Miniprotein binders against q53ft3. Designs and how they scored, part 137

Target 1, 195 residues: q53ft3
Amino acid sequence: MFGCLVAGRLVQTAAQQVAEDKFVFDLPDYESINHVVVFMLGTIPFPEGMGGSVYFSYPDSNGMPVWQLLGFVTNGKPSAIFKISGLKSGEGSQHPFGAMNIVRTPSVAQIGISVELLDSMAQQTPVGNAAVSSVDSFTQFTQKMLDNFYNFASSFAVSQAQMTPSPSEMFIPANVVLKWYENFQRRLAQNPLFW
Below, E stands for the ipSAE of ESMFold2; O stands for the ipSAE of OpenDDE; V2 stands for 0.75 times the mean of E and O plus 0.25 times the DockQ between their complexes.

## First folded at step 15 (miniprotein)

Design ja23 (at its last look DockQ between E and O 0.50; V2 from the best seeds 0.00; counts 0 for: pae E 1.8 > 1.5)
Fold by ESMFold2, look of step 15:
Structure ja23 (fold): chain B 195 residues (1-195), chain A 83 residues (1-83)
Amino acid sequence: as target 1 above (195 residues)
Amino acid sequence: SVEELAEEIREALERVQIKYEFAKQWLADGDVQFALRLLQYAYRLAKKALEKAQELGLTELIEEAQELIQQIEELMEKIRESQ
């Protein structure tokens, strides 16, 4: 349902679902991260009247998780860029993950997404300067994400002569990836909000 | 005391202002539905603050609350007319 991207890292698209309405991404080496992008993959929209509250968690000086509300994603605004570099020494906020036994490593931060009613989200206040999203920023970051994916996928291309039979494994021809990339870029240029 | 109650009203109106600004940001980002939810919440907060200010006779806070309520009502109406 969700993706999570940090500059210079592979996109995460397989969130750990820790409850019916709660999803988590691990962020190893979180001290080196300044910004995180959270976005909807486009496969499953939020139910009517609902959206996602996005939280950042890191261990405090005692090793206890500190959760902070970064902001929101919704069907109408399906992605956001969050600045987290200033949050790693901040105070926690109210959050819905405290009663959950979430898998974590003490030195690993987490992004948590809680599916909630829009009316409930409207009553929450994100930490002051976390959200850095705009239509222009989203378009720019989305283009960089597409370039990154294409370059990465292309680095694994092999010729047909070099392929090893693997009957239980499915393969995608490289030209499908290129075709998808070209089509997506064309659609993005025509309508940056087509997703 | 009246001073403590007046400060509570000021804090509530500050929250109203913050929610109003959030709603404008979300509207500019193209999510009309969530922007309206933020405005509806801000409206309820402002009405409650106005009621308290009127009960205490705090004229300056009454005026401030009324101005915020009017701004919120006008923006909500503009959104509905443009839909």
Scores: ipSAE 0.515, ipTM 0.828, lowest interface PAE 1.8, mean pLDDT 80
Fold by OpenDDE base, look of step 15:
Structure ja23 (fold): chain B 195 residues (1-195), chain A 83 residues (1-83)
Amino acid sequence: as target 1 above (195 residues)
Amino acid sequence: SVEELAEEIREALERVQIKYEFAKQWLADGDVQFALRLLQYAYRLAKKALEKAQELGLTELIEEAQELIQQIEELMEKIRESQ
């Protein structure tokens, strides 16, 4: 249902479902991360009247998790970029993830997505510095993310002669991915906030 | 105490400001309906803060609350006009 992307890293499309309505991504070496993109995969939309609250969790000096609300994703806005580099010294907030007995290494943070009613989400207040404030920073991050994705995807490209039959897998022509990339770049250049 | 209540009002107004700014960003992203929800809650929070500030005679907080309310109202109106 959800994906998580850090520039320079592989995209994560397999969230750990910790509850029926809660999903978690692990972010190793989170201290080196400036921005995170959370997005819907497009396979399953939110139910009507529902969206996702996106939380960030990191260990404090005592190793205890500190949760902060970053923002939201909805069917109308299926992706969002969050700045997490400045959050490392923030105070914890209320969160729906409870005491997750996840063996946490000190260097691993988490992105948590909670599926909630839109009205409930609207009552919540994200941390003020989580939103990407500058269009330039947003554009740069998005570009790096796109490049990373394209490079990753293209690394798996094979010629038809090299294809091994795999009935359980779907294949996409590389040209389709390239066209998508070019179109995305064009839209990004026109309006960095088009998505 | 009055000081404690004043701090509560300040915190509320901070939340209003965050919601307002967040809503502006979301408007650009295309989910106008959720932005409106954010603004509605920000509005209610600001109104409550204003009332409390007025009761306590906290002039600066009154002015801040009024300004935020006005900004929210203006933005909500612009959204409605664009639909």
Scores: ipSAE 0.515, ipTM 0.836, lowest interface PAE 0.9, mean pLDDT 85
ESMFold2 (binder alone), look of step 15: mean pLDDT 90; pTM 0.893

Design ja24 (at its last look DockQ between E and O 0.02; V2 from the best seeds 0.00; counts 0 for: pae O 13.1 > 1.5, placed apart)
Fold by ESMFold2, look of step 15:
Order: structure tokens, then C-alpha cells, then sequence
Structure ja24 (fold): chain B 195 residues (1-195), chain A 83 residues (1-83)
């Protein structure tokens, strides 16, 4: 139902289902990870009125899990990027994984996904809300940069009749730039870290 | 130097790979003619890189270029067969 992606690592698509409505991914060597992408595979949508609360867990100094709410995925927002740097110490939050009382190795963390009512999710406050805002800010900056580049480049567009011939130089039709721009925007909307 | 030329060939093949992947994305979007145009350009770049690698006897780069050329040819053929 879900996938989990860390930059520079193979995508995980085989979540451990620990309950009918709860799924977990292991993150070995989590101390080197700054961001994680959680997404729906597209095969099974959430039931109407439901979505997924996404949690991050790491072992404390006693080896007990410390769970923190990262944010949400829904049918309307089927993927999200979460910043987990800075969450690798601290206090836990209220969470639905209380049945998981295991001692973990110090280098393995987990991403947990709990299928819940949208109304219940609206009452929750993610730890480090900046992770979602940081992704939004990065996307906004990137969009502004793309718009600036496109407007700049297009201001130099000329027809072939207006070009000064230079056999030693390469030329690019303006439609190639436009096509690239449209594809890049689409890919950025799907995965802000595809670069 | 030969090492500088080998690095230039590696960079050229990396750019060919990027063009190949972009063409696949354009095909998925239904932009068949744009994808074919990009593949034809990528093919010419890969052939040029192969020629340079052969002139220098760079066996590993020859193999890499040949694999990319084969991938590009196979994809272009699939596109033409579906037309």
C-alpha cells in the first residue's frame, strides 16, 4: 500500500503490516538520514474519510522506541517529504503504536503509518511542523527559480529568420525549453527530490 | 592527455543517459515525436563518444557506449513499430 524512499537508497515497498491499520518501515543507519519520502503505491487507496498519520521512531538510550508524529498522507496528498534531521533525540508524542514494546539496536529507526479518520488527524500536531513547511518552502523557491529562468530565457527567443547564422554554434528551439519546463514542474510536484 | 579525454567521454555518456531517460518520460506523457527526436540526437552523441573511445582503446568506455547505443536503438525501434 505504501512506499518509503531515502535519497541515495533503494526504495522500500514492502512495509511490515503490524496491524490491520498499521504499517512500518525499518530505517537502518538512520543517523545519516536527513529526509524521508512516504508515498502511496497507488494500488490501494485509503477508505473514504480516512488517511494516514506518519510517525518516526528511534531507540532511546535504554533501547525503547520514541515515536514522533511527522505529518500525514491522504488520497488527495498521496506523498509527502519529512525532515527527520534534528528529531533523533527528544521527547516522544502521543501515538497509536503502544503495542510495540521492543528493544531496538541503536542504529535502526522506523517509519510508522497509521490509517485513521481525517477528523482525528486534523486534531494532531506534527513534531517539527517545519519539515512540511521546509518542503513547501523548497518547492516554492524552486518554482520561483524555474519561473525566473523560463522568463529570462524566453525573452531572448527569435525566429529562424531573425537568427544570425553561425555554423560553429549550437541552437535550441524555444519549444524544447518550454517542454523541459513543463516536465520539470510536473516531476517536481510528484517528487521534490527527484534531482 | 588520455585521462582528460577519457573523462570527457564519460561526461558525454552521462549526458546521453540523461537524454535517454528524458525521452522515456516524454514517451510516458504521449510526446512520441519529441521523444524520437531526442533519441536520435542521443544516438548521434553516443556514436561520437564510441568513436573517440575506440580511437583511444578505452575498452570499458567502448562497452558502456555500445550498451547505451543498443538501448537507444531498441527504444527507437519499438516506437516505430507501434506507429
Amino acid sequence: as target 1 above (195 residues)
Amino acid sequence: SVEELAEEIREALERVQIKYEMAKQWLADGDVQWALRLLQYAYRLAKKALEKAQELGLTELIEEAQELIQQIEELMEKIRESQ
Scores: ipSAE 0.006, ipTM 0.250, lowest interface PAE 12.1, mean pLDDT 75
Fold by OpenDDE base, look of step 15:
Structure ja24 (fold): chain B 195 residues (1-195), chain A 83 residues (1-83)
Amino acid sequence: as target 1 above (195 residues)
Amino acid sequence: SVEELAEEIREALERVQIKYEMAKQWLADGDVQWALRLLQYAYRLAKKALEKAQELGLTELIEEAQELIQQIEELMEKIRESQ
């Protein structure tokens, strides 16, 4: 349902589902990360009236997770880019992930997505410094990220005849990825800050 | 304390209720699979709440949990029958 992309790293398309409505990506070596892109894969939309609240968590000096609301993704805004480099010293906020007994290494942060009502999301306030301020830089970055993702994903494309059954793995049709890419490009062209 | 535990159970049951109502809305919107998954989760949550309430002998919460479980089961059954 969700993907997570960090520049210079492999795309993550397998979120850990920690609850029916909660998904988590691990971000190793998070100190080196400036921006994260969270996006819908295009395979499964949010239910009507629902979206995703996107949180960032990092370990504090005591190894305890600090959660911060970054922003949102929705069917209408299926991707978002967040600057997390400036958040690593911020205060924690309320979050729906509770005390997750996740084996955390000090160098690993997390992106959490909570599926929530749009009305509820509208009442929440993301951390201010998570937003990318420069439209031009954002557009360029987003385009590069999209291209990177598409190139990466397409490199693994196989025909149905070439597919090997793997019950533990999920497969995404290339056309779904392409549609998502095209739609995103269109929206980006219309408004670089459509999210 | 027992009171604190009771409050936790109440909160859990409130979450169950919310999920149940959300599932109904999703059904109305045609999101049957999502609704079913949500109901299944709500069911599990309610069962856990019920177990805790029973352990503590909290009669009112037991009844509330049982009612929610029944409502969820009924709705899930309706979904299955419609497929």
Scores: ipSAE 0.000, ipTM 0.182, lowest interface PAE 13.1, mean pLDDT 81
ESMFold2 (binder alone), look of step 15: mean pLDDT 90; pTM 0.893

Design ja25 (at its last look DockQ between E and O 0.01; V2 from the best seeds 0.00; counts 0 for: pae O 10.0 > 1.5, placed apart)
Fold by OpenDDE base, look of step 15:
Structure ja25 (fold): chain B 195 residues (1-195), chain A 83 residues (1-83)
Amino acid sequence: as target 1 above (195 residues)
Amino acid sequence: SVEELAEEIREALERVQRKYQMAKQWLADGDVQFALRLLQYAYRLAKKALEKAQELGLTELIEEAQELIQQIEELMEKIRESQ
């Protein structure tokens, strides 16, 4: 139902469902993350009159989760970009996720999505610095993410003439990223929970 | 309930298994870095599932989680050796 995207990282399409109406993504090494994209996969819409409240949680100095409302996704706005880099010192907000007995490492944050009534969502106030969502922004972010990923992968790409045996290095053909993307899309279409 | 929690753990482990299999496929396709990242994520997921299973005393799920962790570690090691 949901996807979570961080630039330079694999897209996450398999949220942990912690309740009937609650989903969680893990974000390892969250300190290095500036923006997160949360999006609907397009496979299952929200029920009529419902949407998703998107929360961010990070461990405080005591290892206790601090939750913050980032914003919302809906059938009408199926994706949103959130800036989380500036939230790491914020105060916690009310959240519906309760005390989750999740093994938390200090370096792992979470994105939580709570399926809620639209009317209820309208009464909630996201943290001020989180919402960057426009269609254009999403498109730009997606493109930047893809470019970042391509640049990263292509940093290991060499021409055949440049290929030299190295026990510690991997060489990636230029078409690997495209092949990966095609395979990913195909499998996602077949089964949204393929990974 | 314990039963509901057990089911959640089972579902998590199923996802781990799928990720593991997908990583193998990506390796076959030459997507080593992607496979490695996926395995790392699967590993973390499996560890969390293991811990939950241990907390609940769910022996079968503990064993399953441990097995998956071992499989992931072995594959990651193979990848490292191949580099």
Scores: ipSAE 0.007, ipTM 0.190, lowest interface PAE 10.0, mean pLDDT 81
Fold by ESMFold2, look of step 15:
Structure ja25 (fold): chain B 195 residues (1-195), chain A 83 residues (1-83)
Amino acid sequence: as target 1 above (195 residues)
Amino acid sequence: SVEELAEEIREALERVQRKYQMAKQWLADGDVQFALRLLQYAYRLAKKALEKAQELGLTELIEEAQELIQQIEELMEKIRESQ
């Protein structure tokens, strides 16, 4: 139902479902993480009138979980980028995960998603400045996605001298990938909302 | 005391203002449904704050609550007209 992405790491798409309406992603080595992206995979929408409250948890100096509300995802806004670098010393808040038997090591943070009524979500107050603005969030995410795509595609590039015949395979010249990247980046810089 | 009750009303109106601004952001992000839910909550909270301010005769807080209520009603109306 949900995905979780940290820059430089593989996308997580297999959340631990800890209740019918609660999902968790583990974030090992969380101290090196500044931002996290939470998004819906697009196959299963929230039921009518519902959405997702997104929480961040890390262990305090005594190993106790500290949970903080980051913000929300909904059918109308199915992805969001959250800044977590400033939250690792923050005070916890009320949250729906404290009574569940969630297995976690003290060195691992977690992202929790609780499926809730939109009316209940409207009454909740996220911690300040966790949610990145939609323009800044989209631009930042898109730049990281473009870098990831370019680095991935470039790792498969071969020189003409290294190429072997493979008639069942299709090849794309490396300069086409670079041109696509440059054109898309230019358009995004001119109008971050051109899409 | 009256001072404690007035402070509670001020805190409620601050929450109303935060929810109003949050709703504007969610509207700009394209989620009209959740924006309206935020406004509906802010409206109920502002109405309760207005009632308490009226019971205590706190004229400045009454005016502040009424202004916020009008802003919320105007934005909700604009949303409904655009749907």
Scores: ipSAE 0.609, ipTM 0.863, lowest interface PAE 1.2, mean pLDDT 79
ESMFold2 (binder alone), look of step 15: mean pLDDT 90; pTM 0.900

Design ja26 (at its last look DockQ between E and O 0.02; V2 from the best seeds 0.00; counts 0 for: pae O 13.1 > 1.5, placed apart)
Fold by ESMFold2, look of step 15:
Parts: structure tokens; sequence; C-alpha cells
Structure ja26 (fold): chain B 195 residues (1-195), chain A 83 residues (1-83)
């Protein structure tokens, strides 16, 4: 039903089903993982009115799993990228009774997917900064496109001393392009969706 | 106390703002149906917060709730016009 992808690792497509509506992927050596992609394989969609809540689990200082809501996947958005680098577990605490060893925490994190009603999912609030916004990707692409356009247009700039007479040709002063570029960048920084 | 009730209203309005921003993100990602569910929940929560703020005469919270309700209504209308 689900897949889980970490950069530089083989994709996981065989989730462990731990309940009728709950699926888990193990993430060994989770401390090296910054992002996880969760996606639907396309073989079995969610029933109408349902979707998936995606959780990240890490061991606490006692080795007990702590689950945090990363976000959601739905039939309308069947894949999502989650940042987990800020959610990794720290070391356990030492104890003041010197006869006992420090309890070793497990080094395996988990991604859990719970199939739930969309109305219930709407009431849940994910941890901040986990989901990677498509707006951020659009903004970055748009800024690169603007830079490329400006560099392209600027490469055709000539000084008045270099111009040849061409009475049938219209010209645009180069500073118009620069003013447009600066104005557009300012507007995009204020509101990435101003289009 | 009135102070404790005012804090409950502020927390509710904070959740409304979070859901409004989530809905905008889901709309941008192309899932209009889930975006509308987020907005409908946010709208109901904001209306409840407004009612409580009005009962207590908390003018600043009344204005904040009304602004959020207006933003949610405008976005829901824009979504429905696009469908």
Amino acid sequence: as target 1 above (195 residues)
Amino acid sequence: SVEELAEEIREALERVQIKYEMAKQWLADGDVQFALRLLQWAYELAKKALEKAQELGLTELIEEAQELIQQIEELMEKIRESQ
C-alpha cells in the first residue's frame, strides 16, 4: 500500500502491518537520515473519506518510542517529503548510582502510517517544519528562472557606442529589465504566491 | 478566571491560524478536498472562540476572531469559485 524512501538507501515497499489500519517502516541508523519520502504505491487507494497520518518514532532516553505527527498523505496528495533531522533522539541521561551501566537506547527509528478519517486528520496538528512545502520548491525554482532570464537578457546588452543604426528595430533600455527584476524579486519575497 | 478563559480563547485562535496556513499549503499542493476540510474545522473553531470572546466582552479577541473568520470565508469562497 505504502512506500518509504531515504536518499542513498533502497526503497522500502513492504511495510510491517501492526494493526488493521497501521503500517510501520523501520529506519536503522536513523541519525544519518535528514529526509524521508512517504508515498502510496498506487495498488490500494485509501477508502473514500480516509487518508493517512504519518508519524516518526524515535527512542527516548529510556529506549521507549516517542511518536510525533509529521503530516499526512491522501489520495489527492499521495506522496510527501518529511524533514526529520531536527527530530532525532539525543543521548540518555547518566544516573548518579555508580554501580549501574547507562541504559543503551535502540538506534532504530520508525515511520508509522495510520489510516484515519480525513475529518479526524484535519483536527490534528503536525510538528513544525517536518513537511517540505511545495511552495518552497516553487519559490526556489522561480528565483533560479528569474536569475537565468536576467543573465540571458543582460548578455545582449550593448553600449550606445556599440549600437548600429537599425530604423525598423525597436530597443528597450537595459535598466528596464533590471528594474523589473528587482521589483519582481521584492514581491516574491513578500508573498511567494502573489501570481 | 477571566484571564484563564482569555488564554483558552487565544490558544484556540492560534490553532485556527495554524489550520488556515495548512489549508493554503494543501491547496497549493493540489488537494482541494482536504484543504476545505481544514478550513471547515478552522471556521467552526473560530466561530466558537468568537462566541466565547463576545460572552466575556473581550474586545481585542473578538476583533482577532472576526478577522480570521473573514479570511477563512474569503478563501473558501475563492476555492468554490475555482471549482
Scores: ipSAE 0.552, ipTM 0.833, lowest interface PAE 1.4, mean pLDDT 77
Fold by OpenDDE base, look of step 15:
Structure ja26 (fold): chain B 195 residues (1-195), chain A 83 residues (1-83)
Amino acid sequence: as target 1 above (195 residues)
Amino acid sequence: SVEELAEEIREALERVQIKYEMAKQWLADGDVQFALRLLQWAYELAKKALEKAQELGLTELIEEAQELIQQIEELMEKIRESQ
């Protein structure tokens, strides 16, 4: 349902589903990460009236997770970019992930997505510094990330005839990726800060 | 305090309601398996909430929990019958 992209890293399309309505991506070496893109894969939309609250979690000095609301993704806004470099120090916020027994290494952060009612999401306030402030830099960054993702994903594309059963792997149709890419580019062109 | 515990139960029931509504929507979209799993989760959460409410004697929350449980059960049954 969701993907997570960090510049210079492999795209993550296999979120750990920690609950029926909650998904988590691990971000190793999170201290080197400036921006994260969270996006819908396009395979499964949010139900009507639902969206995803996107949280960032990093270990504090004591190894305890600090959660912060970054923002949201919805069917209408199926992708968002977040600056997390400035969030590595701050106060935690309320989050729906509870005390997850996540075996955390000190260098691993997490992106959590909680599927929630849009009305409830509207009442939440993301951390202010998660927003990308520079349109030009953001546009360039986003475009590079999109291109990187598309190139990466397409490099692994196989025809139906070439597919082999792999129970441990999920496959995404190339058309889904392309459609997402085109939609994202269109939205980016219309409003670089649509997220 | 009882008030704090009551609030926790309310929050749990709100989550149950959300899950129930999500399941309905997923069902409408043809995602039957996801709907069923979500309903099962909602069901278990509601049962726990009910138990806690009963322990505390919170009549209104008991009734709310029971209603949600019934709704979930009915929907699950409907799904099973349709398969």
Scores: ipSAE 0.000, ipTM 0.178, lowest interface PAE 13.1, mean pLDDT 80
ESMFold2 (binder alone), look of step 15: mean pLDDT 90; pTM 0.895

Design ja27 (at its last look DockQ between E and O 0.01; V2 from the best seeds 0.00; counts 0 for: pae O 10.4 > 1.5, placed apart)
Fold by ESMFold2, look of step 15:
Structure ja27 (fold): chain B 195 residues (1-195), chain A 83 residues (1-83)
Amino acid sequence: as target 1 above (195 residues)
Amino acid sequence: SVEELAEEIREALERVQIKYEMAKQWLEAGDPQFALRLLQRAYRLAKKALEKAQELGLTELIEEAQELIQQIEELMEKIRESQ
């Protein structure tokens, strides 16, 4: 139902379902993470009248979990970027994950998604500074996504002399990828919303 | 004390303002239905704060609450008319 993405890491699409209406992703080495993207996978919408409250949990100085409401995702807005760098010393809030097993290490945090009524979600207030400016955060995330794609695709680059025949596969010259990357970066710098 | 009650009203109006700003953000993001639910909550909080401010005769807080209520009503009306 949900995905969780941190720049420079593989997308997580296999949330641990800890209750009928509650889902959790682990974030190892969370202290190095500044932003997290939470999104709907697209084929399983929320039931009518419901949405998702998104929480961040980290261990405090005593090893006890601290949960903070980051914000929401809904069928009308199925993805969101959350800034978590400032929350690693924040205050806890009430949360619906009370029966969860807690990982008690200083390097692992969690993202929790609770499926709730939209009216109940509207009564909640996310922690301050978790919301991000869509332009600035979008530019940072998009640049990291482009760098990741370019580095990944470039790791498969070979010269024509290094190629072995593989007639069942299609190939893309590395210069095509480079030209696309350079053009996209230029357009993104001029207008982060051009697409 | 009256000062303690006045501070509670100020905190409530701050929460109203936060809900109002959240609703504008959700409207910009393309979810007017959730924006409307946020505004409905903000409206109820602002009405409650106004009633308390009126009971205490706190003129500045009364005016602040009334201005927020008007802003909320105008935005709710605009959303409902565009549906």
Scores: ipSAE 0.412, ipTM 0.792, lowest interface PAE 2.5, mean pLDDT 78
Fold by OpenDDE base, look of step 15:
Structure ja27 (fold): chain B 195 residues (1-195), chain A 83 residues (1-83)
Amino acid sequence: as target 1 above (195 residues)
Amino acid sequence: SVEELAEEIREALERVQIKYEMAKQWLEAGDPQFALRLLQRAYRLAKKALEKAQELGLTELIEEAQELIQQIEELMEKIRESQ
């Protein structure tokens, strides 16, 4: 249902479902993370009238989890980017994840998604600094993310002459990816918040 | 096996070549910065491949790696000069 993306890292598409309505991604070495993208995979939409509250959890100096509401994802807004670098010293907020006995290594943070009623979500206030406020920071993050994707994708590129026959596989020309990237870059340059 | 390692080097050099060609395309597309980043990655990959090839004494792969490195360096310099 959900994916989590950190620039320079592999995309996570397998959230740990800790409850019927709660999903968690582990973020190893979270101190090096500036931004996180949370997105819907498009396989399963939210039920009507429901969305996802996105929380960040990191261990405090005592190893206790500190939870903060980052924001929301919905069917209408199926992806969101959050700045978490500035949250690592913030105060905890109320969260629906309870005392999760998640064996946490000190270097691992978590992204939690709670499926909730939209009306309930509207009453919640995300931490103020979680929203991407800096266009520059967002642009940098996006560039790094796209660069990582392109690097990954290009590693699988082969010429037609080098292709091994695989009738069961679909192939995408590299120029399609390039064109997509070019278009994305253009849009990003025009409006960093085009998404 | 040496043959398996040789194949890994060949695959790496193939990726280098692809990145090099893609960098040229990005340059033509008007994004020299991305081209440079791609070339830097290609360069690092090529250097690693070269080192491995040298360790194994694979002459043909050494030559190929060296050629790619030279091409990358030349293109990087060209881009830098154009900025």
Scores: ipSAE 0.005, ipTM 0.205, lowest interface PAE 10.4, mean pLDDT 80
ESMFold2 (binder alone), look of step 15: mean pLDDT 92; pTM 0.916

Design ja28 (at its last look DockQ between E and O 0.69; V2 from the best seeds 0.00; counts 0 for: pae E 1.6 > 1.5)
Fold by ESMFold2, look of step 15:
Structure ja28 (fold): chain B 195 residues (1-195), chain A 83 residues (1-83)
Amino acid sequence: as target 1 above (195 residues)
Amino acid sequence: SVEELAEEIREALERVQIKYEMAKQWLADGDVQFALKLLRYAYRLAKKALEKAQELGLTELIEEAQELIQQIEELMEKIRESQ
């Protein structure tokens, strides 16, 4: 239902479902992460009148989770970029994940998504450090996202000598991905908000 | 005390302003439905703050609440006219 992307890392698409309406992604080595993208995969929309509240969790000195509300995703805005670098020393927020009995390694944080009524989400206020990044920060994050996508797609590349025939599947030549990547980067350099 | 209640009203009006600004951003991002939900919540919070300020005779807070309510009403009407 959801994806989570950190610049320079492989996209995560297999959230841990910890309740019927709650999903979690692990972020190992979270201290090196400044921004995270949360998005809907597009296969299952939110039910009518519902959306997702997005939280960041990091372990305190005792290894217990501290949750902070980053913001929201909805069918009308199915992706968002959140700054988390300043949150690693902040105060916790009220959150729907409760005192869940999940023990974590000290270097692993989490992104939590809670599917909630839009009316309930409208009453919640995100932490101030999670404000949408500036154009320059957005551009840097997007460039890292493009690098990550290229590395991901390239991980499936094989030479013709290594190729196993699979006639029932569709394939895309690797140079198409490279050409797209180069064109997208050029457009971002000209207008970081072209999309 | 009256001072504690006045501070609660100021905090509520600060939340109203935050929700109003969020709604403008969500509207600009193209999610009219969630923008309206934010505005409706901001409106209810501002009305509640106004009632408390009126009960305590806090003239400056009454004026602040009324101005925010007017801004919210005007934006909601613009959204209805555009849809």
Scores: ipSAE 0.546, ipTM 0.843, lowest interface PAE 1.6, mean pLDDT 79
Fold by OpenDDE base, look of step 15:
Structure ja28 (fold): chain B 195 residues (1-195), chain A 83 residues (1-83)
Amino acid sequence: as target 1 above (195 residues)
Amino acid sequence: SVEELAEEIREALERVQIKYEMAKQWLADGDVQFALKLLRYAYRLAKKALEKAQELGLTELIEEAQELIQQIEELMEKIRESQ
């Protein structure tokens, strides 16, 4: 139902479902993370009148989890970018995840998504500055993410002459990836929130 | 005390402002439904704050509450007109 993306890392599409209405992603080495993208996979929408409250959990100095509400995702806004780098210090907020016996390594944070009524979500106040509200910040993050992907993908590029038969693998021409990248950049420039 | 109550009203109005700004962002992102829910909640909160401020004769807070209410109403109307 949900995906989680950190720039420079593999996308996570397998959330741990800790309850019928609660999902959790682990974020190793969270201290190096500046932004996180949470998005719906598009396979299962929220039920009518419902959305997702997105929480961030990190261990405090005592190893106890500190939960903070980052923001929301909905069917109408199926993705959001959150800045978490500045949230490493703060007061915990109430959260619906209870005392999860999550074997936490000190370096692992969590993104929690709670499926809730939109009316309830509207009454909740996210921590300040968590949601990337500036178009510029969003664009910059997206651009960096795209660049990272392109660089990663291009590092595996081989010429036709260098290709070895691999029947189990599919190959995509580098020009296709570049074209996609350019198109995406163009769309992003036109409307940073097009996706 | 009046001072304590005044602070509660200020805090409420701060939340109203936050919700109003959130609603604008959500509108920009294309989710009208949730934006409206934010505005409705903000509206209710602002009205309660206004009532309390009026009861206490807190002129500045009354004016602030009225302004926020007006902004919310205007935005809600704009949304309705755009649909």
Scores: ipSAE 0.735, ipTM 0.911, lowest interface PAE 0.6, mean pLDDT 86
ESMFold2 (binder alone), look of step 15: mean pLDDT 91; pTM 0.907

